# VH-VL binders against Large ribosomal subunit protein uL10m (mRpL10): the designs that were tried, part 302

Target 1, 224 residues: Large ribosomal subunit protein uL10m (mRpL10), of Drosophila melanogaster (Fruit fly) (q9vpl3)
Amino acid sequence: RGKINIQRPKAPHYERARVVAVTQPKYPELPKAKSCFKTRAERTQQQQENPYNEIIAREVRNWLDHSRLVAFFHLSSITADDIFRVRVQLHKQNLHLKSYGSKIIEQAVKNTRYEAIVPLFHSNHCIVFSPDPEKTAALLRIVRRVPQMVLLGGIVEETMLSRNQLVAYAQMPGLHAVQAQLVQTLSQAPGHLIQQLQAHQNSFVQVLDVHAKNQMNEETPKST
Short names: E, the ipSAE of ESMFold2; O, the ipSAE of OpenDDE; V2, 0.75 times the mean of E and O plus 0.25 times the DockQ between their complexes.

## First folded at step 18 (VH-VL)

Design ma10 (from hd5 with light chain S36A; framework fv_anetumab; at its last look DockQ between E and O 0.46; V2 from the best seeds 0.71)
Fold by ESMFold2, look of step 18:
Structure ma10 (fold): chain C 224 residues (1-224), chain A 119 residues (1-119), chain B 111 residues (1-111)
Amino acid sequence: as target 1 above (224 residues)
Amino acid sequence: QVELVQSGAEVKKPGESLKISCKGSGYSFDEYWIGWVRQAPGKGLEWMGIIDPSDSYTRYSPSFQGQVTISADKSISTAYLQWSSLKASDTAMYYCARQWDYSFPLDYWGQGTLVTVSS
Amino acid sequence: DIALTQPASVSGSPGQSITISCTGTKSDVGSHNYVAWYQQHPGKAPKLMIYDNSNRPSGVSNRFSGSKSGNTASLTISGLQAEDEADYYCSSYDSSSTWVVFGGGTKLTVL
């Protein structure tokens, strides 16, 4: 018998992805049998979960790699009708609402610069992906009317932004990657230092680059 | 600079109607919500509800649903709180404040409007 | 009803540090909730002092700091000064409750 998780499906992927988006039940836990059967059930459970986890983790990695806008939300109890309406409203703006287990997200971001997002997924959550960073303002206007969704932060043009930085980004027109880096730099740097360095010609770009690298070299202790 | 300026104090009798105002300046008025907060004399703060001035999307705390009406006119950067029939228990200070969404703070506050309702 | 519990009053001497607590249920002050703190002097509107649990707005003294652990948020005022005498309110939003709540307030007295 061939394992479906290691073979390409015979049906088109976009039809399967659409069905999964409409019906997203959690994969049910396998029942425990007896102590003797625990080792067999545990091996079968591990094998079944591992291939499925890897497929879903690859999906998350693909979304992260191809999305110039990613936003993270805490999600409280919400009716299936309400979340479906939110998903449809977001989809009209090329905004794709997804939810994944925290272990799958940890696996997807392992050995990447995005490992810092893992703590955001310890509670019930959702993620919005989009190739269009210009849709950040539309995203925020839609979601702020959804009482059950709480903005935690995001990634814009490969720059990690706090929720306050994401709101500031949405209010700025222009070049998205430069906007995101500028918001992050100004929010982290002392205003006095930035003002002094901005007075020097031809040093502004160099100072921003050095400042960004210093922020990445300064490790902040993880909080629980 | 962001500023919210509220209408002046009101002295009313039970059963009268009232509409108080909150005018915003120093920012794009329809990009943020306006929230309303009540403070009864000697008591704490109570969040009453919000309005998005861009299209008048409105949400109320359950305690205030049906008790007041929140409205806005974005063309004059003004939000309103109104009662159709005041009660003595409506005696309080009423603040407007700017808010991005439910989970964000009330970052700028109006000076308050004292409403006194007495027989 | 959802409530944030604060002590009714707290006092301290000039130069000392004091801490005001704000405790709720797990749904009110949980790991995903954002707590804000407001200072209110008599006859004045509240002023935002701390947002997102621990962040200070521009123009707020670094003597004010915020933290959150479990279901309790704390506002700490170091180097206590006479002008710190005011009422202090915490607030939180839990998306399961779907509205903003304030604590009952704490009157700080500078002795």
Scores: ipSAE 0.721, ipTM 0.877, lowest interface PAE 1.2, mean pLDDT 79
Fold by OpenDDE, look of step 18:
Structure ma10 (fold): chain C 224 residues (1-224), chain A 119 residues (1-119), chain B 111 residues (1-111)
Amino acid sequence: as target 1 above (224 residues)
Amino acid sequence: QVELVQSGAEVKKPGESLKISCKGSGYSFDEYWIGWVRQAPGKGLEWMGIIDPSDSYTRYSPSFQGQVTISADKSISTAYLQWSSLKASDTAMYYCARQWDYSFPLDYWGQGTLVTVSS
Amino acid sequence: DIALTQPASVSGSPGQSITISCTGTKSDVGSHNYVAWYQQHPGKAPKLMIYDNSNRPSGVSNRFSGSKSGNTASLTISGLQAEDEADYYCSSYDSSSTWVVFGGGTKLTVL
């Protein structure tokens, strides 16, 4: 019984060879995983203009347009519970915490007056909106105790402020307080003027009275 | 003008307790936080922790957690750093500094308190 | 471990410009980490020289400037003076770890 040469098997009979050739499974070439090397940039570009993104972008614009106070924060890894707590605290002050993707923000602010905020959104971020600029101090008081939230800056009354300027703004007396002080100061000014004017008149009258009294005393003849 | 004044130098033995102070002036003490920084002899700066004097909210660096206690008395605009049991390794200069929050710089510093722990 | 790396020492002659670098680990120096620089003379408390990467506090000489690119912050001192001889520390807040980190410090010698 001839040693079966496993290294060089004899060619099968012609008919068998034909059957084997026809029955060989054609395995589709595994698609070269080109997808693994797509740069983050390429992955982001292929994000088809998702109608949903447009809707969200519109929402962001609406928030920006209707807010008198907007604060931007870097948001590090934070638990859902912690962010919820913060949201609740902010909500109590009529402050609205929102988080949007950088691309959405970019789309939202493109060709708008808010385009300057785009550089702030390079990582995970959140935005706080408020219709009331007087809530700046309250906002900062709440968020500064959230170590995962880093203040980047904000918009107050359509003015872009750095983080330091925002803190400074929060420390300023409210506009109404300043106005009240101004009104108070202005209201006191006329009174002081009147007092000064009256003081001179009164002094003059006193001098005249003294003079008149002295003249009367000189005219009283010493009745010998 | 903003000023932080710290208590004087301390010489202690191992095992002794110590409390040093930092008094702030020239600003609203409760609006800013106080950070503590350690500097061992010939070494760099080490952030120890921070306190909000308004409600005594405190946070420590991991290296100092449980090793020291930071406290404050807002009524007298003073922050404190305290050890329950000093070690020789606690020998260092200790600085307090004003900090608005975690991410803001230490903008005003105390003059430092030298703590020497020797047997 | 979050670390800021500084050169141990730099030197320059009076009138020269020198730069001190502060390099963070990728995790620490995110695009939104603010770097501060402190000057410390021997036996004195540190003084804030630069904050938020490039801002100068009131009273600090305009010879001091800060910049940040990527994970590296730089302190530049122009027109070096003898009084600038000191230790310089960079610092940053790590929002992920939630504590302040200092660099190892750089000794500046004015020759």
Scores: ipSAE 0.860, ipTM 0.933, lowest interface PAE 0.6, mean pLDDT 87
ESMFold2 (binder alone), look of step 18: mean pLDDT 88; pTM 0.919

Design ma2 (from lb17 with light chain S95Y; framework fv_anetumab; at its last look DockQ between E and O 0.30; V2 from the best seeds 0.67)
Fold by ESMFold2, look of step 18:
Structure ma2 (fold): chain C 224 residues (1-224), chain A 119 residues (1-119), chain B 111 residues (1-111)
Amino acid sequence: as target 1 above (224 residues)
Amino acid sequence: QVELVQSGAEVKKPGESLKISCKGSGYSFDEYWIGWVRQAPGKGLEWMGIIDPSDSYTRYSPSFQGQVTISADKSISTAYLQWSSLKASDTAMYYCARQWDYSFPLDYWGQGTLVTVSS
Amino acid sequence: DIALTQPASVSGSPGQSITISCTGTKSDVGSHNYVSWYQQHPGKAPKLMIYDNSNRPSGVSNRFSGSKSGNTASLTISGLQAEDEADYYCQSYDYSSTWVVFGGGTKLTVL
């Protein structure tokens, strides 16, 4: 758009076509392709999409590799204000709400054990990542107040869990030492399994007893 | 063992108030929500709304918004359904049920409270 | 008014298998929707029989199975017994309205 000026500058019309010049790529325009060949714009678009998609896919891989907790949700229509409030609430708990295209997720998990998650991203979705699996309870209590977020399942300590298994996991408070010992016990050679189960049995019973009494939102019950 | 026990049957006249109760036991009452379900005589099930007993967060089906009040007292593990002015169309069986959130099943149900409203 | 459509009634003879359908829109029943099924005997509270499309709670007979394909969820009862005579309701969470929806119910008669 040119300036409206009563002075008659000698500037050529080409200098006033700045919008067109800004949109032109720096490299020379290729001749129009044959009918079986892509146009310049189509080729440029594909080139741009591939490098950008790989950068984002690497970000997803980094989140997956460094998160002990990953939760998947279906996301219905939600206002920008509401999702922002949810993101802030989650961030306070070291829970990181993200959304990625299904193509990017497929690229990120290709040739990994997580390829099974790809179908979850063909619908409208969001993902929550965290380095701390103990934040599962906090996550679930926050998101269940959000009618537009529906839990589909998750990954905890590299194990895929159904939504019901994830809720059950969240209800096992005070299991940090028992969980580590349980994983170690399950990894033991069969010949020594019984000895190690005996050593850890009391710790597991203690956690189950606290959970069964339904008094353990904290490490110790509150006196009444 | 999870159990939901509701208050007894009620016979009321139009215009009267009513508050029915649902007491939970065998679990941490404020870990789960309580949903209310209506069943008119010979009819199907209708979801009315839910409450989170931990802080009284409440959400109603549009059909029941402003028609009833859902409340809870977590200190006695009890949820309530209340009408300020009953109508004859409120005649129904009312169930409470336990639910983790909106998309999870209603896994344990109370025995129901029959409310009859007639002149 | 009812977003989940069930047949009003279904019947079968002892030992047969029957299927009760529950059809909705993609916002009610779709690839990522979870459907539950409840059994209700006359004068009794509903009992959860199937959740998350196909899972059975503890204590529910393996004669009951659930499935979902497209916009239709199905409850299948094999080896029909007289005690299976009851009303059956499907239930889903409607993603567009964000509230809980029940089907209209199906009365199962065991001949």
Scores: ipSAE 0.743, ipTM 0.884, lowest interface PAE 1.2, mean pLDDT 78
Fold by OpenDDE, look of step 18:
Structure ma2 (fold): chain C 224 residues (1-224), chain A 119 residues (1-119), chain B 111 residues (1-111)
Amino acid sequence: as target 1 above (224 residues)
Amino acid sequence: QVELVQSGAEVKKPGESLKISCKGSGYSFDEYWIGWVRQAPGKGLEWMGIIDPSDSYTRYSPSFQGQVTISADKSISTAYLQWSSLKASDTAMYYCARQWDYSFPLDYWGQGTLVTVSS
Amino acid sequence: DIALTQPASVSGSPGQSITISCTGTKSDVGSHNYVSWYQQHPGKAPKLMIYDNSNRPSGVSNRFSGSKSGNTASLTISGLQAEDEADYYCQSYDYSSTWVVFGGGTKLTVL
């Protein structure tokens, strides 16, 4: 009696397989998490001046205030699955993808230093928040692969940057790297100075030696 | 200085295969994408597709999907455009260009590769 | 299908200012769609002249300027010179179709 391999059961006989396939309960596909990214139309219809909007606006403000990296994206039609994948990827990097209505954003940033971002939110948008500005490169690497997400700009260390400036920022060596380079450069400066000083001294000594030798040669009387 | 250098002009017959190259220099090759643009004689510019050399992620324009293959070798900072079977209609100038992503401009261009397909 | 429409040709005299338009559909050239402009001389590769609607790359003459209003992007060349005679292409990204689109090109003749 052949040992029933429980881990890799032999494919059932064709007839049995057919019966099993037909008798498998078709579980309704779990409603794919309704894309939290409702179309602008859907969002606008729901944006009744609801006390809830104030709460969300506060949340947005809180995110803005506690984030050292904020990136703004236009979001075109994207599937729930795709946005979920992006969210997961971003989350692994401690990047938080959020989507808010334009009115909520306006309310959130009204009379704040962030008011300048309001013009960015005329269409479907999403925002990525991070407490770490060094994650800018990681963020851009991820979202660049999402054709439906278009970088519009961002805020890094309380400074608003254009999309080009963000890209440039991401390409810069980290602060620590720059600091290290600076320290290295500064540490080499004295050495270079010393070398230059020594070079001059050595050159001077050489010239003096040559001069001394020439003088000695002139003072040696030709003993006829 | 950023520079893209493409392979030389090609004269081929219909049915032949072809692979042309675009070599980037003066920048980190894997940080930017490479787009390919076709320009038929006396015609306008047509975007063909784009590649991320870092992992060879590739996307094609619908018009060129399945018609060409875009590839890259990041080790030598080179992108490729290839045909398995050329057609007379493939006669055109082909440009490679640097592009950071889909929404960014083609900021640096190769000199172009003229491909002539004639019987 | 996204289409950027340019005039087939424009002409101007030396010293004049000319404008080339690039018009797309609302979906093609929306408020957040960035338009770039390229100059192409005969037998040469295109050169980026304007990016993100109004920005000039380093090395591009200040005679070239870009603007965008609604669904229309415009390239303006001031103080027209003989060397400006070329084909000009606008380019954008279609957010819906998720591919790059070029205009049909405009031939600029300096009279």
Scores: ipSAE 0.837, ipTM 0.919, lowest interface PAE 0.7, mean pLDDT 87
ESMFold2 (binder alone), look of step 18: mean pLDDT 91; pTM 0.933

Design ma3 (from hd5 with light chain T98H; framework fv_anetumab; at its last look DockQ between E and O 0.34; V2 from the best seeds 0.67)
Fold by OpenDDE, look of step 18:
Structure ma3 (fold): chain C 224 residues (1-224), chain A 119 residues (1-119), chain B 111 residues (1-111)
Amino acid sequence: as target 1 above (224 residues)
Amino acid sequence: QVELVQSGAEVKKPGESLKISCKGSGYSFDEYWIGWVRQAPGKGLEWMGIIDPSDSYTRYSPSFQGQVTISADKSISTAYLQWSSLKASDTAMYYCARQWDYSFPLDYWGQGTLVTVSS
Amino acid sequence: DIALTQPASVSGSPGQSITISCTGTKSDVGSHNYVSWYQQHPGKAPKLMIYDNSNRPSGVSNRFSGSKSGNTASLTISGLQAEDEADYYCSSYDSSSHWVVFGGGTKLTVL
C-alpha cells in the first residue's frame, strides 16, 4: 500500500477531480479590504460632524504623545495590496502606519504643540508612528521603496524635523554609538595628555643627555 | 567631499553594446541612490531611471524601460548604464547623479559621459 | 503625463533681478511636489541650485532664491552677473507616475 504522501497528495482521478472542483464551495472573495486610504473626496464627504471623529482625534493625539518617532508622508494613489505590504514591513519594525483625514488631524492637534503639522495635511497623507527613534533609518529604508509615499517631515524626540533633517538624523550614528565614541575619546584624552607630557620630558632628557655627552667628550683630553 | 566620476567619452557604431560607469566617493554609496539623466545634443534633461545600490533595486522611466539597463556594484561604489544594441538616437550626454529618494533632488552630478553613435 | 513648462529664454542686464517660471499641471506641481532647480553652463554638468522649492544647497549664492505658489515654481536671480548666463531647468517628482520630470529648460542671457 503506497505511502500516502500527505504533503503532496497524488492528483485524484480525473472524474474525482471534476467532482471536487464542482463541489468546492465558491467562497465570495473576501472584499479586498477597501484600502483605508480613501480619496480626499471620499474622506471629506464622510467627515460629517460625527462624535466618532472625536474618538479618532483622541487616538491620533495618543499616538502623537506616545511616539518618539513620527513621520509624515504624502500618499499618492496606491493599491490596497501595496499598502498592506508596506504595513507588514513596517510592522516588523514596530512601526505603525496610520491614515487620518485632515479634519481629524486638525481637531486632534488643536491647541497642542503639534499644531504646526496641520499644513502638511492638505492632501492624502499617512503617518508612521514609532516608540523608538532609532527606527528612523529602518523606516526611511522601507518607505524609499514605495514611490507613492513622499516624505514630508517628521517629529523625533518632540522635535519637528524637515524631510532633509529627518534623513540627516537617520544617517547619524545611534546614541549608543555616539556615547561609545565619546567614552572612547574621553578615555584616550588622558593617555594623549600623558603622552604629550612624557614626550616633552623625554625630549628634554634626550637633550640633556646629548649635552652631557658632548661635555664629556670635550673634557676627555686627547692624550697625545 | 561627495564626488561622482564617470567613465570617458565613447564612440560606437550602431548595434554595438556599451557599458558606462559612475563611481561615487566621499559618502556611503549604499545609502544613496544613483539616477541617470540623458541629454541629447542641444536638448533638455531627461530622467532615465534610478538604482539603489544596496540591493540593486531599479526603476526606469517609461521611455527608457527596456532600452537600457542600470546596474550597480556597491563593493566598488560604482553604478552602470548599459546598452545591448546602440542606436544613432542614443547619441547624447549621459549624467549620473546622487539622489537619496525619488522625491529628493539630484544633489551631486557626475561630469557626464558623451556617447556618440555613428555609422 | 507630468509636464513642466518653462520659458524658452529670459534675459537681463547685470545687476537686475530676473525670474524664471516653471508651471506644471495640478497633479504635477501640487502642494506636496517639491521643485528643484538646476543650472547648467555650456559643456558642464547640471548643478543643483534650489531644492524643495526654496532651499539652497551649501555653496550656492544667496542671489538665487526659489518659491512656489500653486502650480508655479519660480527661480529668482538677484543681482544678475555674467556668470549666471546658463540654462536653467526645473524638476519635480510625480508620485503618481513614479518618475522625475524636467522642464524644457530656460536659456538665461546676460546682456
Scores: ipSAE 0.854, ipTM 0.930, lowest interface PAE 0.6, mean pLDDT 87
Fold by ESMFold2, look of step 18:
Structure ma3 (fold): chain C 224 residues (1-224), chain A 119 residues (1-119), chain B 111 residues (1-111)
Amino acid sequence: as target 1 above (224 residues)
Amino acid sequence: QVELVQSGAEVKKPGESLKISCKGSGYSFDEYWIGWVRQAPGKGLEWMGIIDPSDSYTRYSPSFQGQVTISADKSISTAYLQWSSLKASDTAMYYCARQWDYSFPLDYWGQGTLVTVSS
Amino acid sequence: DIALTQPASVSGSPGQSITISCTGTKSDVGSHNYVSWYQQHPGKAPKLMIYDNSNRPSGVSNRFSGSKSGNTASLTISGLQAEDEADYYCSSYDSSSHWVVFGGGTKLTVL
């Protein structure tokens, strides 16, 4: 209740407009003269002290809470025209391309089961959110034409998936097949997490380990 | 069972044209890309480029841009590699392989097509 | 452009463990790069042995393992056998230049 309906995004409200403005921090007050030469650590600290950090962190948490599909990408150098074209193509499919500072992501997922995703945001990145997990195939078809975006993994129906699992998910027909695949994935999570930890080298290590422990804890949420 | 079957070996003279094929089966052909890899005799593997069979989106390695044409006909689950004018340096084994996108592995390979260009 | 450097050759006796390295320029094999390894016997197509740095496809022996540390990926073959004698290639995607790169290959000889 009171949650934003991300399946049919409204035009930017004042709070959404402020979040958009802050997530593009062309407007830091104190260190305007130094902003071009700041280290990543200094920029992250400056974002934490920005009075809008709490607003954008809440927006990120709202996206995470209301998105059945979340995908994470490494983003290499890309022109403003190219990223705009990608954002427009994704938006037509109810797929919302966002980028946030790592400290904002850390604040947004603090004390949640998604806390382990923070290491993914220490390099240049972007995130795609959507309420429609059936749009995973459309997402992947669009972004695989974008050489600057490298799929790292995602979250589907509140379950963390490796990039290979996300591709496999996208190829499955219907809701029945999705339910069967998710049960199989959860049953095999410890083995897949060990193998995937070595593949991602700390990019997703803590996230996948936390996910496996959370899934095991959630298997009996209704204790008798 | 995913399978990629390539056309047979070719012996050609410099200046001749050539089109070799790669037919995929056991999967939805237009869901994956087809990549082409060259291996000159006694040499290593070189990625040449890819095609998305669904709409013929193509990309080439800089070494092969303008040197070869990659195409596909998804109605017969077949990708092609062609030269308009072969050179002796085109003598190599050519493989097709399946790939999801640029950052994913070449998970299934064709048997290879040996192209020999000599006169 | 990026380059993936492998030793030209490596040798070992049956039963030994051997490691083949693959080193890239800068951080092209860093946290966002995925390295694959391919085995190729003479006259045959390459076969995917390791993907995403350390994953084994179905049907690949657990004697083969992959790892990545810093800018270097490694393929380790435990319990070396005669059929392991082949050429081995690493591969990664260069997202800055937008194409796939192979290492120069390593000839493994089982003595």
Scores: ipSAE 0.703, ipTM 0.868, lowest interface PAE 1.3, mean pLDDT 78
ESMFold2 (binder alone), look of step 18: mean pLDDT 91; pTM 0.934

